# Ledger of designs, part 381: VH-VL binders against q9h9l3

Target 1, 176 residues: q9h9l3
Amino acid sequence: PRKMVAIDCEMVGTGPKGHVSSLARCSIVNYNGDVLYDEYILPPCHIVDYRTRWSGIRKQHMVNATPFKIARGQILKILTGKIVVGHAIHNDFKALQYFHPKSLTRDTSHIPPLNRKADCPENATMSLKHLTKKLLNRDIQVGKSGHSSVEDAQATMELYKLVEVEWEEHLARNPP
Short names: E, the ipSAE of ESMFold2; O, the ipSAE of OpenDDE; V2, 0.75 times the mean of E and O plus 0.25 times the DockQ between their complexes.

## First folded at step 22 (VH-VL)

Design z109 (framework fv_nivolumab; at its last look DockQ between E and O 0.91; V2 from the best seeds 0.88)
Fold by OpenDDE, look of step 22:
Structure z109 (fold): chain C 176 residues (1-176), chain A 124 residues (1-124), chain B 107 residues (1-107)
Amino acid sequence: as target 1 above (176 residues)
Amino acid sequence: QVQLVESGGGVVQPGRSLRLDCKASGFTFSEYEMHWVRQAPGKGLEWVAVIRYDGSSEYYADSVKGRFTISRDNSKNTLFLQMNSLRAEDTAVYYCAKEGYWQSSTFHRYFDYWGQGTLVTVSS
Amino acid sequence: EIVLTQSPATLSLSPGERATLSCRASQSVDDYLAWYQQKPGQAPRLLIYDASNRATGIPARFSGSGSGTDFTLTISSLEPEDFAVYYCQQYDYWPITFGQGTKVEIK
């Protein structure tokens, strides 16, 4: 079986009005929650909105941040060939300007058995915060200082582990 | 320039069906959740339905569940709302609404852009 | 569902005056709250998102504050074009819900 990692990214706003989401931090953890990668990343264009309340990114974090192209190379090297778990992971891949094979992707925001276990509507996209509280009895993304992508990646992996057996069997019967 | 244009509204009798269309432009349609929100005459706003960026999942308000179907064609930048078994209380202006900016694990489901709305009147 | 209660129902003021609108949630929605302005015959227009962020093109006289259950929209000095209905909206819980609206009318 392929190795599994979880990923979570933080984005800042770029472009003329700050509406473009650009990668500013990326965290990757292994199956046990050990951090494999955690770097601040410098977007190729000027940051208009740090979105600090959510991203946790501040100007000081960009001083020694890894340039996007370099970081992208490092991250892709880690992800290649692995099952990648994330929450609304399509956004992470967009920010990375990378697309992982669908057959090797697991999105915890779109796993009906996970929602069912949390007594949530199966077809509703639930936040990582709410699922983590309901299923792991853990509070994440607390406060106003911004999110921790490491914390979020770890929570995502833990959530997936709750339904891994069932979901992998489902995917085997219904390949994407 | 972001633009959403609804169409398909009209007057129908109870129990009948109607389909609304929403044509989107000015943004990458396939990257965002799309929503329907309605407003009865002289009343407030009511969320109706949401569809994921790739159309892989839908969720509905209890008031329309089992009767309405939201769908999308990303190749045509178009959002749809199929309304079946219409009731008088479904009478409203129906708005197509775009999800706000996207982040990783957080969903910002405010609506930064709205269509002009299309009126649906259900009456005998 | 989360119930958003706006107050007052109607706010009668003159141009140049300060307007303070309240939105109270039945339970905490963190900062997942937006404010909209709606004029007769028009679609709602986004004013504030994430409780305190002003949307693009929105004048500086509009500001949002609050977190958890209590939120406020402030118009520092009313302009003639600001007389309208204002709605708050939460997006922390399903289903998405709106307040019943506050009408800001000219005195």
Scores: ipSAE 0.897, ipTM 0.950, lowest interface PAE 0.6, mean pLDDT 96
Fold by ESMFold2, look of step 22:
Order: sequence, then structure tokens, then C-alpha cells
Structure z109 (fold): chain C 176 residues (1-176), chain A 124 residues (1-124), chain B 107 residues (1-107)
Amino acid sequence: as target 1 above (176 residues)
Amino acid sequence: QVQLVESGGGVVQPGRSLRLDCKASGFTFSEYEMHWVRQAPGKGLEWVAVIRYDGSSEYYADSVKGRFTISRDNSKNTLFLQMNSLRAEDTAVYYCAKEGYWQSSTFHRYFDYWGQGTLVTVSS
Amino acid sequence: EIVLTQSPATLSLSPGERATLSCRASQSVDDYLAWYQQKPGQAPRLLIYDASNRATGIPARFSGSGSGTDFTLTISSLEPEDFAVYYCQQYDYWPITFGQGTKVEIK
């Protein structure tokens, strides 16, 4: 069976008026939650809005941040050939300017059995915070200083494990 | 410049159907979840429905479940609302609305842009 | 669902005065709260997002504050164009909900 990792990214606002979302941190954990990658990343565009309340990114983090092209190469090397788990993971891939094979992608924001376990509407896109609280009895994203992509990636992997057997079997019967 | 333009409103009798369109421009439509929000004359705002960025999932207010269908065509930058079995209580101005910026693991479901609205009147 | 209660229902003031509008949530919505302005015959306009961030093009006289359950929109010095209805909206929980509105009118 294929190796499995979880990814979470933090974005900052770039482009006119800060409307574009650009990668500024990426964390990858293995199946056991051990950190395989955790770097601040310097976007190739000028940062207009750090979005610090949510991203946790501050100007000081960018001083020694890994340039985007180098970070992307490091990250894609880790992701290649693996099942990648994320929450709203299409946004992480957009920020990486990359699209992982659908057959190797797992999105905890779009798994109906996971919502069912949480007593949430199957078709609603639930936040990572609410799923984690309901199903793992953990508070994540606490405080006003911004989110941790390590914490979020670890929570995402633990959520997927709750439905892994059922969902992997479903996908084998219903290839994307 | 971001623009959202609704069309398809009109006067219909109870029990009939109507389809609303919303044409979007000035942003990458396929990156954003889109919503319908309505406002009965002289009343406040009521959220109606949301559709996922790729059209794969939809969620509805209880007041319209089973009667309304939200859909999108990302190749035409168009959002739709099919309204069946219309009732007098559905009389409202209907707005399409765009969510704010996208992020990882959080959803910023405030509406930074709204269309001008289209009036649906359900009356005998 | 989360109920947002706005007060007062109507605020009658003169140009140049300070307006203070309140929005109370039935449970914590963290900072996932927005404020809108709506003038007669127009669509709502976003003023404040994420509790305290001013939307693009919104004058500095508008400010948002609060977190959790209690939120405030302040207009530091009313101008003639500010007489409108104001709505708060939460987006922490499904379904998305709005307050019933506060009308700010000329005294």
C-alpha cells in the first residue's frame, strides 16, 4: 500500500489589494503525525496582506524564508507517489501551483462519512476546527496569533484515520 | 472589476417554477464558493444556498430544501438557482454573492461582492 | 442555528454624530463576523469582515470591534450618505445567518 502524508499550508494576500492567495508556509506530516517538512516560504510576489490573524505569518518570518521555487521542489519531492490528505486541499495545491493525482488525494472537507460521524450535514463543507472538536475532542486554531499548519496537518491526518478503511474501500469501488 | 449580474426574476403563480441566472466576471469564478441570499420586501436578509467551487456539493436553507437547486457552469462563469414549487413566502429579491478570499482549513464566508438582485414575486 | 440580535432597532442621529451599533450572537462565532450597509433599492455592501477588517474602499470612519458573542460597528462621524440599514452576519456555523438590521436615520 502507498505511503500517506497530510499537508496544510498558510497563505498571505498578494496582488492588487491583497485579493490573491499565495503560499507562505507549508507543513507535511506522516501517518503518525511526525513532521516531515515545515518551512516558511517567500512568495514570488509582493505581500500586501500577511493575514496574520489566520495565517500566523509575520514580516519577520519572511526574512529567512525559503524562496517559493526551492520550497516547491522540496515539497513535491515529498508528495510524489504518496496519498496526500488535506482539508480543502485544492487550495493547498493551487498555492503550490501543482495538481496531485485525484486517485491519490483525500480531502477531509469533502468526505460524507466523516461528516456523518460528526453529526454534520453530509454536503456541508465543515471547518477543520469544528470537525476536530466534534470527533477528536481537541481545540485547534486557538487564540488570535494565527493558525499552525503543523497542528492543522496533524489534526487532518487524525480525522482521516477515523474513516480511512471505509473511504479507501469506497474509492476502490468508485475510482475518481 | 468584480461584477455579478442576476436575471430571470418575474411574477409567477404559486406552484410554478422559475430559474435565476447570475453571470460573474472580474475574478476566477471556479476558485470560489457561490451563494444565493434573498430579501423579502421590507425584511432582512436570508441565506438560501451554497455550491462548492467545482459544483460537486450543494447545501440549502431548510426553507428551500427539496424545492430549490443551486448549480453552476464554470465554463460560462454562471451560477443558477432553479426554484420549483414556489410559494408566496418565496417572494423576495434574490442576490448572488461571492465569498471572500480563500485560505487553507478556514472558510471566510462573508460576501465581498453582491449582484444587483432580481425580484421574484409569487402571487395569485 | 446562530441567532444574531442587533440593537438598537433604529438609531436617529444627525450628521457629525457618532453611531454605535451592536450585534450579539447566541453563541461564540469567534471573529467570523461581517457588517453590511444597505441603502433603499440597493444590494448590501460589505463594510467589515473578520470582525474588524475594513473592506476595500470603506472610509476610515467605519470600524468594527468585538469577538465571540458581542460585536460593535462604530461610525465615528456620520455623513449624509451613511443613513442606511446595517446588518451583521456570522459565518462560523451553518447555516449562515444575519441579524435583523439596525436602521440609522436622520433625526
Scores: ipSAE 0.830, ipTM 0.930, lowest interface PAE 1.2, mean pLDDT 94
ESMFold2 (binder alone), look of step 22: mean pLDDT 93; pTM 0.950

Design z110 (framework fv_nivolumab; at its last look DockQ between E and O 0.89; V2 from the best seeds 0.88)
Fold by ESMFold2, look of step 22:
Structure z110 (fold): chain C 176 residues (1-176), chain A 124 residues (1-124), chain B 107 residues (1-107)
Amino acid sequence: as target 1 above (176 residues)
Amino acid sequence: QVQLVESGGGVVQPGRSLRLDCKASGFTFSDYEMHWVRQAPGKGLEWVAVIRYDGSSEYYADSVKGRFTISRDNSKNTLFLQMNSLRAEDTAVYYCAKQGYWQSSTFHRYFDYWGQGTLVTVSS
Amino acid sequence: EIVLTQSPATLSLSPGERATLSCRASQSVDDYLAWYQQKPGQAPRLLIYDASNRATGIPARFSGSGSGTDFTLTISSLEPEDFAVYYCQQYDYWPITFGQGTKVEIK
């Protein structure tokens, strides 16, 4: 049985006008929600917009943050060979400059049975906040100080568990 | 410079079909979900449809569901809208629109770039 | 479906005056609200995203405020090019919806 982890990242704005998204925090939790990794990460280029309202990233977090190259190595070592669950997970992989095997990737933003359980249109890309409220009766991402990638990764894993049996069977019969 | 150019508009009779194209440049097209937004003459803006960054999933406004199909070809940086069973109320300028920056746990579905639009007129 | 109600429908003002435009949502949209300007014969132009952030190239006289259900676009001192229609848009929940618009016209 393959081990399963959930990942969530927070990005800051770099590049022209701060519109490029660059990794500044990554959290990984195991199946039970225990934290395996949670680090602030220093992007290799100048931060133009901390996006603090969403990212929770502030200037002080970058002072002793792990350089991107080092953090990427640590993170990829954890992800290798595992089923990785995320929400809009392609964005997390883009921020890591990495592409995990599709057969080992689970995206809670793109699982029709999960949307159906939430009484949402099954083809709509729903936010993590709305799915967790509807299906787990939890408010996440509360307040205006920014989001916690630990909280978000934990919520993502709990959401996946709601459809895990059905979706793993579906993927076994319909390999990507 | 980000650029979106719509084409394919014209005058058609009710019940007929029309396909709109939107050619994109100046950004990594396959990183973003893409949208169609329309505006009837003298009226406000109405969201029409969205397609996922990889083309694997689409969602539609109730007013067009079952009649319109959004699609994309990421190798050609092109967004499409196939419009079937057209009605008089579909008469509008149709805009191609790009979402804002991407993040992992939030979706910033404001439209930072718009095409100039293409007019579709459905009349008998 | 989240309904956005803009008020007033029309603002008749002179250049140099302050314009205050309101957008009210039928339920909370947190900070997932944008403002657009549209001039006759042109595509909409993004002014404000995430309730209060000015888009690239938008002059400082434009500001957005509010959160949840009540939002305001303020133009501190109207310029001749600011006479246009303004729309709010929410992107918190599907379907994406727009307000009906506020026309800012010269008195």
Scores: ipSAE 0.825, ipTM 0.928, lowest interface PAE 1.2, mean pLDDT 94
Fold by OpenDDE, look of step 22:
Structure z110 (fold): chain C 176 residues (1-176), chain A 124 residues (1-124), chain B 107 residues (1-107)
Amino acid sequence: as target 1 above (176 residues)
Amino acid sequence: QVQLVESGGGVVQPGRSLRLDCKASGFTFSDYEMHWVRQAPGKGLEWVAVIRYDGSSEYYADSVKGRFTISRDNSKNTLFLQMNSLRAEDTAVYYCAKQGYWQSSTFHRYFDYWGQGTLVTVSS
Amino acid sequence: EIVLTQSPATLSLSPGERATLSCRASQSVDDYLAWYQQKPGQAPRLLIYDASNRATGIPARFSGSGSGTDFTLTISSLEPEDFAVYYCQQYDYWPITFGQGTKVEIK
């Protein structure tokens, strides 16, 4: 079986109106929650909106941030060949301008058995915050200082582990 | 420039079916959740349905569950709402609405852009 | 579902006056709260998202504040074009819900 990692990214707003989501931090953890990667990343374009309340990103974090192209290379080296777990992970890959094979991707925002376990509608996309509270009895993304991508990646991995056996069996029977 | 243009509204009798279309332009349609929101005459706003960016999942308000189906064709930048078994209380202006910016692990489901709406009248 | 209660139902003011609109949630919705303006015969227009962020193109006289259960939309000095119905909306819980609206009318 392939090794698993969980990823979570923070994004800032770029472009003329700040509507473009650009990668500004990326965290990757292994199956046990150990941090494999955690870097602030400098977008190639000027930041218009730091989205600090959500991203936790401030100007000071960008002073020594890793340039996007370099960070992307580092991250892709880690992800290659792995089963990558994330929450709404398509956004993370989009920000990375990278697409991981679907067969090696696990999106905890779209796992009906996980929602069922949390007494949530199976077809509703639930936030990481709500699932983590219901299933792990843990509060994440607390306060107004912004999210921790490490914390979020760890929570995502823990959620997936709750349904790993069932979901992997499902995927084996129904390959994407 | 972002545009959402609804069509397909009209007058129908109870129990009949109607399909609404929403043509999107000015943004990467396939990157966003799309929603339907309706407003009965002289009343407030009511969320109706949501569909994921890739159409892989849908969720509905209890008031329309089992009767309405939201779908999308990303190759045509079009959102659909199939309404079956229509009732008088379904009479409303139906808006298609775009989800706000996308972020990791968080869903910002405010609606930054709306269509002009299309009126559906269910009356005997 | 989350119930959003707006107050007052109607606010009668003159141009140049300050308008303060309230939106109260039945339980905490964190900062997942938006405000919309709607004029007769038009679709809603986004004013504020994430409780306090002004949408693109929205004048500085509009501001949003609050978190948890209590939210406020403030119009510092009403312009003639600001007389309309205003809705709050939460997006922290399913289903998405709206307040019943506050009508700001000219005195």
Scores: ipSAE 0.915, ipTM 0.958, lowest interface PAE 0.5, mean pLDDT 96
ESMFold2 (binder alone), look of step 22: mean pLDDT 93; pTM 0.952

Design z111 (framework fv_nivolumab; at its last look DockQ between E and O 0.92; V2 from the best seeds 0.88)
Fold by ESMFold2, look of step 22:
Structure z111 (fold): chain C 176 residues (1-176), chain A 124 residues (1-124), chain B 107 residues (1-107)
Amino acid sequence: as target 1 above (176 residues)
Amino acid sequence: QVQLVESGGGVVQPGRSLRLDCKASGFTFSDYEMHWVRQAPGKGLEWVAVIRYDGSTEYYADSVKGRFTISRDNSKNTLFLQMNSLRAEDTAVYYCAKEGYWQSSTFHRYFDYWGQGTLVTVSS
Amino acid sequence: EIVLTQSPATLSLSPGERATLSCRASQSVDDYLAWYQQKPGQAPRLLIYDASNRATGIPARFSGSGSGTDFTLTISSLEPEDFAVYYCQQYDYWPITFGQGTKVEIK
C-alpha cells in the first residue's frame, strides 16, 4: 500500500516589488500527523517581503536556514513515490520547482465531496482555515504571528481522511 | 507590465446573449485565478464569477448562476464570460480582474490589476 | 454573505485635510480586506491589501488599519487627485463582497 504524506509550505515575497513567491519553510507529516520534515529554507534570491503576517517567517529564521537546493533535494526524496496531500498544493509544488504525478496528488482545496461534508458549494475553493473549522471544529492559523506549516499540514491530512475512502475509489474509477 | 483588455460589450435586448473576452499579458496567466466583477451605472461593485487557474472549476454569484459561464484558454491568455438570458439588471460595466500573490493554504483574493471594462447594456 | 458597511457615505473636505474612512464587516474577515479608489470613467485602483499593506506605487499618505470587523482607510493630507469614491472589499469567505462606497469630495 502506498504511503501518504501531507505537505505545507510558507512563502516569502521575492523578485520585483516582492510579488514573486519563494519557498521559506516546508513541513511534511505522515498519515498519523507525525513530523517527517520541518525546515526553514533560504531562497536563492533576495527577500523583499517576509509576509510575516501569513508566513510566520522573520529575518532571524533565515540566518541558519537550509539553502533552497539542499532543502529541495531532501524534500523531493521524501515525496518520491508517495501520495502527497496538500491544500492548493499546486502552489507548494511551484515553490519547490517540482511536478508530482497527478495520480499521486491530493488537493483538499479541490475535492467536491469534502466541500459537501462542510455544507459548502462543491466548486468553491475554500480556505484551509474554514474547512478545518467546519469539519474538525478546530481553530488553526490563530493570531497575527503567522501560520505554522506543521499545523496546516496536520490539518490537511485530517481533512483528507474524512473523504479518503470515497475519493480514492473515485480516482481509481476516474484516473486523472 | 500587467495588462487586461476586455471586449465584446454592447447593447442587447433582454433574453439575448453576449460573450465577453479579456486578453491578458505581462504575467503568467495560468498561475492565477481570474474573476469578473461588474458595476451597474452609478452603483457599486459586484463580484460575478471566478475560474480556477487551470480552468477545472468555476464559481458564480447567485445572481448569475445558471445564466453565465466563465471560461479560460490558457494557451491564448484569454478569459471569457458567456452571458445568456440577459436581463435589464445585468446592465453594467464588466471588468476582468487578477488576484494578488499566491501563497500556501491562504487565498489573497484582492484584485491588484483590473481591465478598463466593457459596457453591457440590456434594454428593450 | 458578509456585508461591508462603509461610513460616512460622503466626506466633504478640502485639500490638505485628513480623511478617515470606515468599513465594518458583518462578521470577522480577519485581515482579508482591501481598499480601492475609483475616479469617474475609470476602473478601480488597488490602494491597500491584507488590511494594511500599501499596494505598489501608492503614496505614503494612504494607510490602512484594523482587523476582524472594523477597518479604516486614512489619507493623511488630501491632494486634489484624491477626490474619488473609495470601496472596501473582503475576501475571507464566499461570495466576495464590496462595501457600498464612500465618496470623498471637494468642500
Scores: ipSAE 0.836, ipTM 0.933, lowest interface PAE 1.1, mean pLDDT 94
Fold by OpenDDE, look of step 22:
Structure z111 (fold): chain C 176 residues (1-176), chain A 124 residues (1-124), chain B 107 residues (1-107)
Amino acid sequence: as target 1 above (176 residues)
Amino acid sequence: QVQLVESGGGVVQPGRSLRLDCKASGFTFSDYEMHWVRQAPGKGLEWVAVIRYDGSTEYYADSVKGRFTISRDNSKNTLFLQMNSLRAEDTAVYYCAKEGYWQSSTFHRYFDYWGQGTLVTVSS
Amino acid sequence: EIVLTQSPATLSLSPGERATLSCRASQSVDDYLAWYQQKPGQAPRLLIYDASNRATGIPARFSGSGSGTDFTLTISSLEPEDFAVYYCQQYDYWPITFGQGTKVEIK
């Protein structure tokens, strides 16, 4: 079986009005929650909105941040060939300007058995925060200082592990 | 410039069906959740339905569940709302609404852009 | 569902005056709250998102504050074009819900 990693990214706002989401941090953890990658990343264009309340990104984090192209190369090297778990992971891949094979992607925001286990509607896209609280009895994304992509990646992996067997069997019967 | 244009509203009798369309432009349509929100005459706003960026999942308000179907065609930048078994209480202006900015793990489901709305009147 | 209660129902003020609108949630929605302005015959317009972020193109006289269950929209000095209905909206829980609205009318 292929190795599994979980990824979570933080985005800042770029473009004339700050509406473009650009990668500013990326965290990758292994199956056990060990951090494989955690770097602040410098977008190729000027940051208009740090979105600090959510991203946790501040100007000081960009001083020694890894340039986007370099970071992208490092991250893709880690992800290649692995099953990648994330929450609303399509956004992470967009920010990375990368698309992982669907057959090797696991999105915890779109796993009906996970929602069912949390006594949530199966077809509702639930936040990582709510699922983590319901299923792991753990509070994440607490406070106003911004999110921790490491914390979020770890929570995502733990959530997936709860339904891994069932979901992998489902995917085997219904390949994407 | 972001633009949402609804169409398909009209007057129908109870029990009948109607389909609304919403044509989107000025943004990458396939990157965002799209929503329907309605407003009865002289009343407040009521969320109706949401569809994921790729159309893979839908979720509905209890008031329309089993009767309405939200769908999308990303190749045509168009959002749809199929309304079946219409009731008098479904009478409202129906708005197409765009999800706010996208982040990882967090959903910012405020509506930064709205269509002009299309009126649906259900009466005998 | 989360119930959002806005107060007052109607706010009568003159141009140049300060307007303070309240939105109270039945339970905490963190900062997942937005404010909209709606004028007769028009679609709602986004004013504030994430409780305190002013939307693009929105004048500086509009500001949002609060977190958890209590939120406030403030218009520091009312302009003639500001007389309208204002709605708050939470997006932390399904289903998405709106307040019943506050009408700001000219005295």
Scores: ipSAE 0.897, ipTM 0.951, lowest interface PAE 0.6, mean pLDDT 96
ESMFold2 (binder alone), look of step 22: mean pLDDT 93; pTM 0.949

Design z112 (framework fv_nivolumab; at its last look DockQ between E and O 0.91; V2 from the best seeds 0.87)
Fold by OpenDDE, look of step 22:
Structure z112 (fold): chain C 176 residues (1-176), chain A 124 residues (1-124), chain B 107 residues (1-107)
Amino acid sequence: as target 1 above (176 residues)
Amino acid sequence: QVQLVESGGGVVQPGRSLRLDCKASGFTFSDYEMHWVRQAPGKGLEWVAVIRYDGSSEYYADSVKGRFTISRDNSKNTLFLQMNSLRAEDTAVYYCAKEGYWQSTTFHRYFDYWGQGTLVTVSS
Amino acid sequence: EIVLTQSPATLSLSPGERATLSCRASQSVDDYLAWYQQKPGQAPRLLIYDASNRATGIPARFSGSGSGTDFTLTISSLEPEDFAVYYCQQYDYWPITFGQGTKVEIK
């Protein structure tokens, strides 16, 4: 079986009005939650909105941030050939300007058995915060200082592990 | 310039069906959740339904569940709402609405852009 | 579902006056709250998102504050075009819900 990693990214606002989401941090953890990658990333264009309340990104984090192209190369090297777990992971891949094979992608925001286990509607997209609280009895994304992509990646992996066997069997019967 | 244009509203009898369309432009349609929100005459706003960016999942308000179906065609930048078994209480202006910005694990489901709305009147 | 209660139902003020609108949630919605303005015959217009962020093109006289269960929309000095109905909306829980609205009318 292929090795599994979980990823979470933080985005800042760029473009004329700050509506463009640009990668500013990326964290990758292994199956056990060990951090494989965690870097602040410098977008190629000027940051208009740090979105600090959510991203946790501040101006000081960009001083020694890894340039986007370099970071992207590092991240893709880690992800290649692995099963990649994330929450609403399509956004992370967009920010990375990268698309992982669907057959090797696991999105915890779109796993009906996970929602069912949390007594949530199976077809509703639930936040990582809510699922983590319901299923792991753990509070994440607490406070107003912004999110930790490491914390979020770890929580995502833990959530997936709860339904891994069932979901992998489902995917085997219903390949994407 | 972001633009949402609803169409398909009209007057129908109870029990009948109607389909609404919403044509989107000015943004990457396939990157965002799309929603329907309705407003009965002289009343407040009521969320109706949501569909994921790729159409892989939908979720509905209890008031329309089992009767309405939200769908989308990303190749045509169009959102749909199929309304079956219409009731008098479904009478409303129906708005298509765009999800706010995307931020990985956080869902910012405020509506930064709305269509002009299309009126659906259900009466005998 | 989360119930959002807005107050007052109607706010009668003159141009130039300060307007303070309240939105109270039945339980905490963190900062997942938005404010909209709606004029007769028009679609709602986004004013504030994430409790305190002003939407693009929205004048500086509009501001949002609060977190958890209590939120406030403030219009520092009312302009003639500001007389309208204002709605709050939470997006922390399914289903998405709106307040019943506050009408700001000219005295």
Scores: ipSAE 0.894, ipTM 0.948, lowest interface PAE 0.5, mean pLDDT 96
Fold by ESMFold2, look of step 22:
Structure z112 (fold): chain C 176 residues (1-176), chain A 124 residues (1-124), chain B 107 residues (1-107)
Amino acid sequence: as target 1 above (176 residues)
Amino acid sequence: QVQLVESGGGVVQPGRSLRLDCKASGFTFSDYEMHWVRQAPGKGLEWVAVIRYDGSSEYYADSVKGRFTISRDNSKNTLFLQMNSLRAEDTAVYYCAKEGYWQSTTFHRYFDYWGQGTLVTVSS
Amino acid sequence: EIVLTQSPATLSLSPGERATLSCRASQSVDDYLAWYQQKPGQAPRLLIYDASNRATGIPARFSGSGSGTDFTLTISSLEPEDFAVYYCQQYDYWPITFGQGTKVEIK
């Protein structure tokens, strides 16, 4: 079986009026939740809005942050050939300017059996916070200081494990 | 410049069907979940439906579930609302709406841009 | 579903006065709250997102505050163009819901 990792990214606002989302932190954990990668990343363009309430990113984090091109190379080396789990993972890939094979991609925001387990409509896109509370009885993303991509990646992997057998079988029968 | 333009509204009899279109421009349409929101004459705003950025799933308000179908064609930057079995209480101005910026695991489902709206009147 | 209750229903004020509009949620919505202005015959216009962030192009006289269940929109000094209906909206949980509106009208 292929190795499996979970990824979560934090973005800051760049471009006109800070409306563009750019990568500023990335965390990757293995199946057991051990951290394989966790770096602050310097976007190649000016940061207009740190979005700290959500991202946890502050100016001080950018002082020694890994430049985007270098970080992207490090991250892609870890992801290559692996099943990658994330929540709304298309946003993480957009921030990385990267396409991961759909057959190796798992998105906890779009797994109907996971929603049903949480007593949620299977076709509604649920937040990581709400799924984690309902299914793992844990509060994540607590406080107003911003989110931790390590915490979020770990929670995402734990959620996937709840439906892993069923969902892997489903995907084998219904290749994307 | 972000722009959303609804069309397809009109007067129809109860039990009939109508399709609304929303043409989007000025942003990467396929990056965003899109919504329909309606407002009955003299009333407040009611969220109607949402569709995932790739069109792969949809969610509806209870008041329209089973009768309305939201869809999208990302190659044409167009959002649709198919309204079947229309009732008098569906009479409203229908707006298409774009979500705000995207982020990690949080969903910022406020609506930074709205269309001008298209009026649907269901009367005999 | 999460019910948003706006008060007052109508606020009658003169230009230059301070307007304070309230929105209360039936359960916590964290900071996932937005405010809109709507004038007759027009689409809603975003004023405030994420409870306290002013949208692009919105004058500084508009400010949002609060978190959890209690939220306030403040217009520090009313201009003639500010007489409109104001709605709050939560986006913490499905379905998305709006308050019933507060009409700000000229005294």
Scores: ipSAE 0.809, ipTM 0.927, lowest interface PAE 1.3, mean pLDDT 94
ESMFold2 (binder alone), look of step 22: mean pLDDT 93; pTM 0.950

